# Ledger of designs, part 3: VHH binders against q9y6x5

Target 1, 379 residues: q9y6x5
Amino acid sequence: LPPKLLLVSFDGFRADYLKNYEFPHLQNFIKEGVLVEHVKNVFITKTFPNHYSIVTGLYEESHGIVANSMYDAVTKKHFSDSNDKDPFWWNEAVPIWVTNQLQENRSSAAAMWPGTDVPIHDTISSYFMNYNSSVSFEERLNNITMWLNNSNPPVTFATLYWEEPDASGHKYGPEDKENMSRVLKKIDDLIGDLVQRLKMLGLWENLNVIITSDHGMTQCSQDRLINLDSCIDHSYYTLIDLSPVAAILPKINRTEVYNKLKNCSPHMNVYLKEDIPNRFYYQHNDRIQPIILVADEGWTIVLNESSQKLGDHGYDNSLPSMHPFLAAHGPAFHKGYKHSTINIVDIYPMMCHILGLKPHPNNGTFGHTKCLLVDQWCI

## First folded at step 3 (VHH)

Design u18
Fold by OpenDDE, second read of step 4:
Structure u18 (fold): chain B 379 residues (1-379), chain A 122 residues (1-122)
Amino acid sequence: as target 1 above (379 residues)
Amino acid sequence: EVQLVESGGGLVQPGGSLRLSCAASGFSFSDYWMSWVRQAPGKGLEWVATISQSGSEKDYVDSVKGRFTISRDNAKKSLYLQMNSLRAEDTAVYYCARDYYGESRTLPFDYRGQGTLVTVSS
């Protein structure tokens, strides 16, 4: 049987939630599979960029999804979570479901994973759901498992996306134990439902399943705000993206804008595009604006209003609070193995290996995941 | 509290025109990108148009280009959508949405209004 892989993302599942909360179903999943405790994601640590990095193995500057909100000055196009359907934004890379689907006797399926409802390189997933946040996990799961079980050509790669615990993390903050316990319990129950569904359909033993996330969540506070209006008049720039990494498009001389912002707050680093630290791999793309503001962990960049979010993400990708986890189960994976860390871009070459796909050029390192795989030697 | 209240929807014949309005309150309106989105019966949410803080940048879904115009009045904290040459396929609930640069894959519902129904029918 051809290898099959289901990639599941629970948005905003911070790695240390596993240590601080109970997950009976997920722990059982891990017990019978593998766990990567921390996944270093890509900068910016936002939803669209990191999900695309998972399925392309590329840094944001390479795959072109550099934020949840983007602006292209040449075409005057905008990208946002409400405007993500233009292939223009996605075509700078080839996601794994396209690669998979272009193989003989294979198809891909998707339940609301970013980019899956867009024709990328003139290819759209054979089976997909248009994004709708109102659609239950159950319905998404039912469709995915139906496609995995009954499709012709067979679905060999599928994605499943869920918006929690990110939304709740934003609302309550990750340190709200009472509310987050409730939310995370529900997530664990959904994982239970997933496993049960797979077992019921006879898929559990033969399907490779990866459960991961795109980023973590840090605690924010009304006491940690950076008000840009205190530093620069809003008429001098266009805001393309905001907290915690603001993308600034100057309307006046860039240097003047930079000078007005560079000392705005001791809790914010201001970078000209060419001065963005190399470690971020966030420079070589025209979609990155001329000036970037990066708030310190837990600080929120605001304009002349108060932030309502108690949690946020998008910060430096070296921060543990920004890191998700990865768990996996299936024929390709060991049982009962735990690994400390990988890079999020490492997931792509691993998935390609599992599926027998030739990977496109990517930034991942296959060697980082060898210890997870039964057919590889662990270094 | 962030509030967005849409108005201006109704029944119109094909080829007709409507002007939608959105009244914003509870936040610094002029500091945010704003968008119109719509949901047709039995279909998912579709982006329609977006406008920058100053109104200098605008973008539209292809199907409405040349027919729809998004605008804003920051002094009045209002967003507008002029819809001309309306078609049956434009029938939908139209929502005003604050572009808060996204949290997850979609804007939270609390950053959208309740919507206004536009029905294009002969």
Scores: ipSAE 0.020, ipTM 0.302, lowest interface PAE 8.3, mean pLDDT 92

Design u33
Fold by OpenDDE, look of step 5:
Structure u33 (fold): chain B 379 residues (1-379), chain A 120 residues (1-120)
Amino acid sequence: as target 1 above (379 residues)
Amino acid sequence: DVQLVESGGGLVQPGGSLRLSCVASGFTFSDYDMGWVRQAPGKGLEWVSDISTAGDTGYADSVKGRFAISRDNAKNTLYLQMNRLKPEDTAVYYCARKYWGEIYTRFDYAGQGTQVTVSS
C-alpha cells in the first residue's frame, strides 16, 4: 500500500500544556507512537508563517510568508487572514501537498490548513475546503477521512487544521487553569474523535498521523504594555503588523523613525532590517519591512488602545512558551518513543521521506527526526 | 450556516428607548462572545457593546450608562437595551459574533442589521 500521511494542527498548542493539563486521548496516541516534547518554530512565531514552514521546510525569509499581515511595496499588495488567496504570496515556495499532488496516482486533501485553498504554482489539492472558521471539527474530520478512504487517485497526503487552543489562549491566557482546562479537554476529545474515526474506517493501522501545532502562547497583562504613540506620531509610519513583532514602514526618513523608536521601551528591541539577528532567519525577503519591533515575552505593543488579549504569541522563537509539540503515530513511527526537541523545519523532510517524495531544497535536517522512524538508524 | 437576525429597531424620539434582539443559529451561541456594532450614515462601523461567554460586558464611551447588553443562552438571543436615545445614535445596528483572531479580535459574522432612527 502506498504510504499515507495525515498532518493535523491544533493552532497555538503550547508544548508544556502536555505537562500542565490532562490529555487522556492524546497520551494514548503518544503511547502508541512518538512524541517530540518541544518543536522550535520559526520567527516570527505566528500562524501563517509557521504552518507554511511545516509544509515547506523553509524559514520565513525563504518561503515568503513572513507574517499574518504583509505588505509588498512593489505591487502594493496586502496580505492578511481575510486576504490570503492571491498566489503571489505563496509562490515563493512549493508546499508538500503540491509536490504530492503532482505525483502519479496520488492526490492531496486539505481541511483549512493555511494556503491549501490557493492554487500554488498553478496547483491546488484535489480535495480541499475553503477556510471557514464556523465549520466544525467534525465536518472537517469527516471530509478528510472520507477523502483518505475513498478517493481516486488515492489521497496520500492530507492536512487538517483547527483554530483551538489558540483563540482561547488569546482570550484567557495560557495560565488560566480553569478556562484552559475546559478548552484543552475539548481538544483532547477531538483527538479522541479523530482516532475513533480512523479506527472505524480501518485507517488507523496504516495511516501515518502527525499531530502538531504552529506555536505556543505566553501570558500577557495589562500591566505590560508598550505604547508606540508615546514614542512616535503614527503619521510618521505605516503599521504593517503590530504585536508582539511590529512591522514598521516609515513615511519619513527611516533613520528618524528608528531614532524615535530605539529607546521607546526597555522591553522592546528595535531593529533595522539589516540588523535583524541572523538567528531569526528573518532578513532576506523584500516583504520584511525596513524596521521591526520585537517585544519581550509577555509584553504587548499597543497604539493608544487597550488590549483584551491575555495571551499572545509571535515572540522570539527561542522562548519555550512559543514552542509547540509534535506527536505521531503510524507504521512509519516507533511506539513509545519520546524525543526532546527538533526544529519545525525538520518536519518537512521527514514527511517527504514517509511519503517517498523528493524534497525541494529546504532548511530542515532529516537527521533530527531519524530516531522517530522505524526504517532509520538512530544515532 | 451561521445566521444572526436582528429585530427591534424603529423610529423613536430623543430620550426614548428601544430594545434590540438578535437570534443566533448555526453555531453554539453560548461558546461565543457577542456584540453590537452600528453604522451611521456616511460613517464606518462603530463598536457599541459586547458581552463575553462569562457575562462580562463592555461599552463604547458614547453609550455608557445608556445602553445595556445581555444574553439568553437558552434562547440563543442577544439583547441591547437602549435608553435615553440621542439623534447621534441613529444607525443600522448589527448583531455580531466575536472572533479572537491572531492579530486583532474582530466580529466575524453579523446579521442584516436593524435600523434605529432617533428624531424629533
Scores: ipSAE 0.040, ipTM 0.560, lowest interface PAE 1.9, mean pLDDT 94

Design u37
Fold by OpenDDE, second read of step 4:
Structure u37 (fold): chain B 379 residues (1-379), chain A 120 residues (1-120)
Amino acid sequence: as target 1 above (379 residues)
Amino acid sequence: EVQLVESGGGVVQPGRSLRLSCAASGFTFSSYAMHWVRQAPGKGLEWIGNIYHSGSTFYNPSLKSLVTISRDDSTNTLYLQMNSLRAEDTAIYYCARGLWGEARTYFDYWGKGTLVTVSS
């Protein structure tokens, strides 16, 4: 039988939550598998970009999902969480579920993972759910496990997505121990449900499971706001994305717009597209706007309105607060092994290896995950 | 038991048209969205399009001009009309059931497929 892999994402699960809160179910999962304590995600540290990086192994400039909100000046198309189903946005890369289905006698399944309800390169997951935040984790889990167990051709790759603890992180802020404890307990319980379901179906010993996240969360405050309206008239530019990385489309001369913004705040870096730091790998795509604004950690870019978020993400991907974790269990993985760090793009070549797939060209390094795998040498 | 059975496949010359059928049984056909998917030799599954229980249709943009999906709820039958067939349209064609509501859609059952070969 071909290897099987389930990829699970809990959105906005900051890595250090594992150190600061109790996760009895997740810890048991880790004890019987592997843990990567910190995963360096891609810039910008947002949901759609990072989830697509996980399944493509590409930086955002390469796979083309460069933000949760995008604009293409040539086609005049817009991308957002409410408008994400145009293949135009996704077709600059090939996600792993498409690659998986190129193999004979294999199919893919997905529950709410970004991009899985869109035909990409004319291919759509054999089994998928249209995104709906109102659908319970239980229902998503039930569908995924049903497809993993009863499908023909067999589902060999599946994705499962859940919106917490991201939503709560935004609402309460990551420093709210009381509320976040409650939220994270629920997450751990869901992990317990997942494990129990897999055991009940006889999948636990043979299924490879990865539990990860796309980004962390940083504490925000009403005292740390950057108001763009104090620096530039709104008529001079179009805002494509706002905070903490603003994408600016000038309506007047780019240099003039830049000059008005460059000294707007000491807590914000302003970059012309060609001057974006190389370490971000966030330059070589037409969907990146001519000017980007990058707020410092914990600062929020606003217009002439107040922000209600107590937590946010999207900041510099070198910040620990932006980093998620990765845990894994199954026949491909060691038991009781902990690793310090990997890059989020490293997950793709690892998954391809596990599934016996030839990876598309990617930015990941398979060598970074060798120590997690039982069939590899770890030096 | 839910069953989907495709028919109408065969060998056809380039430029010709073909109509495929999918006979559904074992469930309330009129309550479900239905999909067409194909798999060419050595390639992955390609989504063609779907029709909702309301009659609304959605197509793969790459195939929209060449295909029409329809349904007859009185006979529990799904149809795929294909025009101007090309060699690259050679594939096994599948119908699939998709649970449809106001808020979500997903696949849960597949037919065994019917082979379409476009050859001169």
Scores: ipSAE 0.026, ipTM 0.251, lowest interface PAE 6.4, mean pLDDT 93

## First folded at step 5 (VHH)

Design y10
Fold by OpenDDE, look of step 8:
Structure y10 (fold): chain B 379 residues (1-379), chain A 118 residues (1-118)
Amino acid sequence: as target 1 above (379 residues)
Amino acid sequence: EVQLVESGGGVVQPGRSLRLSCAASGFTVSSNYMGWVRQAPGKGLEWIGDIYSGGSTFYNPSLKSLVTISRDDSTNTLYLQMNSLRAEDTAIYYCATGYDEYSGFDPWGKGTLVTVSS
């Protein structure tokens, strides 16, 4: 029988939460499986880009989802969380659920993972839920597990997405121990529900399960604001994305806009598109705007208003506060093994291996995950 | 096919006023985001102002007191009224349309040359 894989994402689950809070269910999951303590995600460290990197193995410049808010100058199209259904945005890559779906005697399922409700390369998951934040985790879980258990052709790859602890991280800030403890407790309970449901259906022993996240969360403050209006009149540019990485579309000469912004704050780096650091792998795409502003960790770019967020993400992907974790369990994985770090793009070739799929060209390194897998030699 | 044709440019003396026209075809001006930009010799593009489908207008702060953007629905034409012209206002003036205020201007007309000279 072909192997099965369930990929679960808890949005905004910062890696060090595992060290600072109690997770009885998740720890039990890890004890019986593997843990990668830190996953270096892709720049920018936002939801849509990183989720698509997980399932494509590509940097953002390559798969084309370069932000949660995008603009394409050629087609004049806009992308946002409320406008993400156009395959145009997704078709620059082939996500793993499409690859899997096109195989014989296989199908894919998805519960609100970014891009899964869009026909990509004219293929959509056999089973999927349209994104709706009001749908409970339980309902999402029930649908996914039902599809995994009863579908023909069998569902061999499934995704499950949940919006916490990201939303709460934004609201309370990651340093609010009281509120975040409550939120993270709920997350752990959901993991408990997941495991219990899989056991009840007889899926637990044969299903490979990956629990991960797209990014972390850093503490913000009203005392750490970068007001662009202090540096440049808003009439001179269009804002495609704001904080902590602003995407600037000049309405005047680009150089003039750049010169007005380059010294706006000592806590913000300003890049012309061609000068974006190579380490970000965030240059080679037309959807990246002519100028980007990158705030330092914990700083918020604002216009002439105060930020209401106490936590945020999207910063430099080398920052530990931006890093999620990865845990996994199933027949493909060792038991009781911990690994220090991988790149988020490494997840794709690993998943392809587990599923017996030929990977599309990607930026991941399969060698980085070999030690997690029982059938591989660990150096 | 969407087409924009600017007119009304020419040589004018300093202190004079000039009204530029932009005739649109293939779409309705009043239903779209429209704007004016200019390019002076040896300089980059400069945003002048724009008008939203709802009728709201916004201007470059440096030019706000000197320019007015309007439109005529009956003729499907966009206008740029310029007052108290200066030598530095010499440029090719373009009308353009876009999706919204978050989009770059596209497409553009071919432009009309305005030369302010004594």
Scores: ipSAE 0.012, ipTM 0.290, lowest interface PAE 10.4, mean pLDDT 93
Fold by ESMFold2, look of step 8:
Structure y10 (fold): chain B 379 residues (1-379), chain A 118 residues (1-118)
Amino acid sequence: as target 1 above (379 residues)
Amino acid sequence: EVQLVESGGGVVQPGRSLRLSCAASGFTVSSNYMGWVRQAPGKGLEWIGDIYSGGSTFYNPSLKSLVTISRDDSTNTLYLQMNSLRAEDTAIYYCATGYDEYSGFDPWGKGTLVTVSS
């Protein structure tokens, strides 16, 4: 039988939560597998872009999901987290579940991972759930494990997405120890349930499992607001995305809009598209707007003086607060090994190796992850 | 010592109902994640359903209308009710519990055979 892989994401799981909170079940998972303490994700550090980077190995400019809210001026198409099913947006890359199920005698399964309910290159995940945030983790896990055990052709790649701790991180902020402790304990219990069900079904010893996340979370406050209405009239631009990376489509001369914005706040960098720092790999896609505004960590861009946010993400990907972790267990992985850091785009070529798939062209480096794998020499 | 003993298997006619029991010792049924799994002759394992310590139950979608998991804390017993049995339900039925991945306990019972045949 071909090797099997389950990829799990707990959205918004900041890497240092592992040091600051107790995770008995996750720590047992790590003890007999591997841990990458910090994963450097891609800019912008938002949910849709980073989940697609994990499964394509590409920077956002290359896979085309450049934000949670996007606009294409030629086609007049809009993308949002509530309007995300048009393949137009996803077709600039080939995610791993498509490559996997095109192999002879293989299929793919998905519970809620971004893009898995979209027919990308006319190919939708062989088994999938339409996105619905009201579906419990246990029901998602039930469907995934059923498909792993009972499908013809066999499911060899499966993925599972859960909205926490991201939702609670936004609501409470990462510095709210009491509320985040409660939330993170529930997440650890879900990891315990996952491992127990895999053992119950006889999957545990022969299934490779990756538990990771897309980004972290930083604290916000009413003391750290950037009010765009104080700097520029709405009539001069169309707002495609707001915070913490604003996407600005000028309605008048772009240089005039830039000049009105460039001194708006010392806590915000204003970039013309051609001036976006090269280290972001965030320039070479038509979906990136002519002007972007990048707030400093913990600052919120608003159209008025109030904000309800206590935590947010999307900031510069060099910030440790934006970084998730990665843990893995299974026959492909060493036992009891810790690794300091990888890039999030490195996960894709590693997964392709585990599954015996030829990776599409990508930005990942297999060498960065080979120390995690039992079949590789490590230097 | 943790032990799980399944019972209630045997030969039944198609269309009939059967209740399997899993007597647990060494732990409390209501405090633990537990489940039922089956293996048909020459086939892989098939998850039937589970019950969480809080009492929530989840089922294999293909079996959901046909099975019910329940428990009785006073007898420390987990149950599987199966209705409208078919020949394809012929299998060894296992009760199992999850502790941790390195427990020295047997996570599975020895199973009880159910044969659906006329």
Scores: ipSAE 0.000, ipTM 0.142, lowest interface PAE 19.4, mean pLDDT 88

Design y2
Fold by OpenDDE, look of step 8:
Structure y2 (fold): chain B 379 residues (1-379), chain A 118 residues (1-118)
Amino acid sequence: as target 1 above (379 residues)
Amino acid sequence: DVQLVESGGGLVQPGGSLRLSCVASGFTVSSNWMGWVRQAPGKGLEWVSDIKYGGSTGYADSVKGRFAISRDNAKNTLYLQMNRLKPEDTAVYYCATGYDEYSGFDPAGQGTQVTVSS
């Protein structure tokens, strides 16, 4: 049988949730498969960029989805979660579902994964759902598993996306044990539903399944605010993105704008584009604005408005609170194996290996995931 | 411990030449699938050239006819002769081992910077 792979993302699932909360279903999934305890994601640690990094193996500067909100100065186009359908934004890379879709006797399926409802390089998944947050997990799961089971050509790669625990993390903050316990229990139950459905359909033994996330969540507070209006007049710049990484488009001399912001707060680093630290791999793209503000962990950049979020993400990708996990099960993976850490871009070459796809140029390192795979020599 | 150390990079004018070296430790170059990959600013890791155990060589279309991969078994060293260099060749070049045809090459060393500019 041709190899099959289902990639599942629970948005905003912080890695240490596994240590601090109970997940009977997920733990059972891990027991029969593999776990990567921490996945270092890409900077900025936001939803669209990181999901696209998972399926391209590229840093954000390379695949071109550099934030959830973007502006292109040449075309004057805007990108946002409500305006993400223009292939212009996605075509700087080739995601794995497109590569898979173009192979003989293969097709791809997708349920709400970022970019999957957009024709990229004039190719769209044979089966997909337009993004709709009102659609239940059950319905998404039912469609994905139906396509995996009954499609011709067979679906060999599928994606499944769910918005929790991110939404709740924003609302309650990750340190709210009472509310987050409730939310995470629901997530575990959904994982149970996933496993049960795969077993019922006879897919469990032959399907490779990866469960991961795009980022974590850090605790925010009304006591940790950075008000930009205290430092610079609104007329001097256009705000492309706000918190915790602000993208600034100056309306006056860039240096002057920079000088007004550089000492705005001891809890915020201000970078000219050319001075952004190399470790972020967040410099070489025209969609990155001339000035970037990066708030410290748990600090929120605001204007003359109060933030209602008790949790947020997008911070430095070296912070443990920003890191998700990865678990996997299937014929390609060992059983009962745990690994400390990988980079999120490492997932792409691994998936390509599993599916027998030639990877596009990428930033992933296959060697980092070799020990997860039964067909590889682990040194 | 397995180690790869790249050298030979530098600044060169268009049309110029460079020879990169990769010294391997902890394994035998001639017994492995070896290759060169490069990463340009804002780009992903790109395969440049490889040499298999049997000695067969491969090249990316962008470098074919200009670059030549070779190895010295006695020195346990991999080479990349780069001729007729172009600005588009500007990148950090890495020596790497191959695992299989579906996984690509992994950079293992610090790489060597090649800059082609007038």
Scores: ipSAE 0.039, ipTM 0.571, lowest interface PAE 3.4, mean pLDDT 94
Fold by ESMFold2, look of step 5:
Structure y2 (fold): chain B 379 residues (1-379), chain A 118 residues (1-118)
Amino acid sequence: as target 1 above (379 residues)
Amino acid sequence: DVQLVESGGGLVQPGGSLRLSCVASGFTVSSNWMGWVRQAPGKGLEWVSDIKYGGSTGYADSVKGRFAISRDNAKNTLYLQMNRLKPEDTAVYYCATGYDEYSGFDPAGQGTQVTVSS
């Protein structure tokens, strides 16, 4: 029967949590499958961009979801709660669930992965839940497993998204061992519930499961603030996004705004769009603003000297604190194999291979993941 | 000593109005992503509305057109004007800071009870 894949994200799951905390259920999942210890994600290391990169294999400049807050100067559209379902934002790429369900006798299902409740290229996931953070993990899992078992045409690709440990990482900071231990134990219990549910329904042996995340989390502090109002009057620019990568739309001459910001803090890099480092792959999209400010790890850009966050993400994607992990289990994957690192864009061509789909043009490299797969030679 | 103190709840008839207040101390409302969440009896937290540091607002579909979020920066206070209330709006309402669009809001106060009953 056709191969099936479930893609699961636990938002903000920093790779080194695996070394620093106990995960009996996740460790058992890994023992029977594969682990990639670090996944190098895309810049900026934010939720919407990285979830879309996983399912498109594209850098942010190429798929057009360049931040959690965006502005398009041509259409004058703002990406916000009220129009994050507007296909305009998502249509610069084709996510894997669209490609999958357009194949003969295939469907896709989704429990709240970013974009799955949007009709992208006039195609919405065959089965989906509208995003609602109050819906329990159990209900999300029950819907996904029901669709995997009871659909015609069959669901061959499914996604499941959960908001933790990201929310708690922001609240406590990743270095709060007591609170993060409690939070991460709850996450491990959910993974145990996932595996148990799949076994009870007879899915475990023939379903490929990827458990991954979009980014990590770094510790913040009231001692590490960059006060933007101390360097530039707010009337000189429109603020599209603030921290840790600020997106600045100048209201006056761009060079004048740049010069006022350039020496604002030794803990912040200021880039004109054309000067953004090539390694970010973050330049060639109209939604990237003329000036960006990139805070150093653990620094927070603020307007007026206070922040409630104890943890944050969005920083330079070279930082280990920004990297998630990937674990996988199923008939496509080796058992007990550990791999050091992949790029997050490499997940897409691997998933396409598992599902027998022709990938769209993308930035991933299938060779980076082939050692995870039983049907490939690892040389 | 960050504190959020909600007030203004009460019992109202269907179709009535209430204005909720949230007084913040230990941080500045205007410089943070702020929002309202609610918890109906036996349910989880539900996002209701938010306001970003730039003044842009968002609303859940169930309340759009009926509720209005605002703030008074001089009083460091967040508001929720609730009009044309329905029994389904019955909940404890909390104000909170937002971290990331998908990571939601984390309430810290006691909340304020809103009961809509005929």
Scores: ipSAE 0.006, ipTM 0.486, lowest interface PAE 9.6, mean pLDDT 90

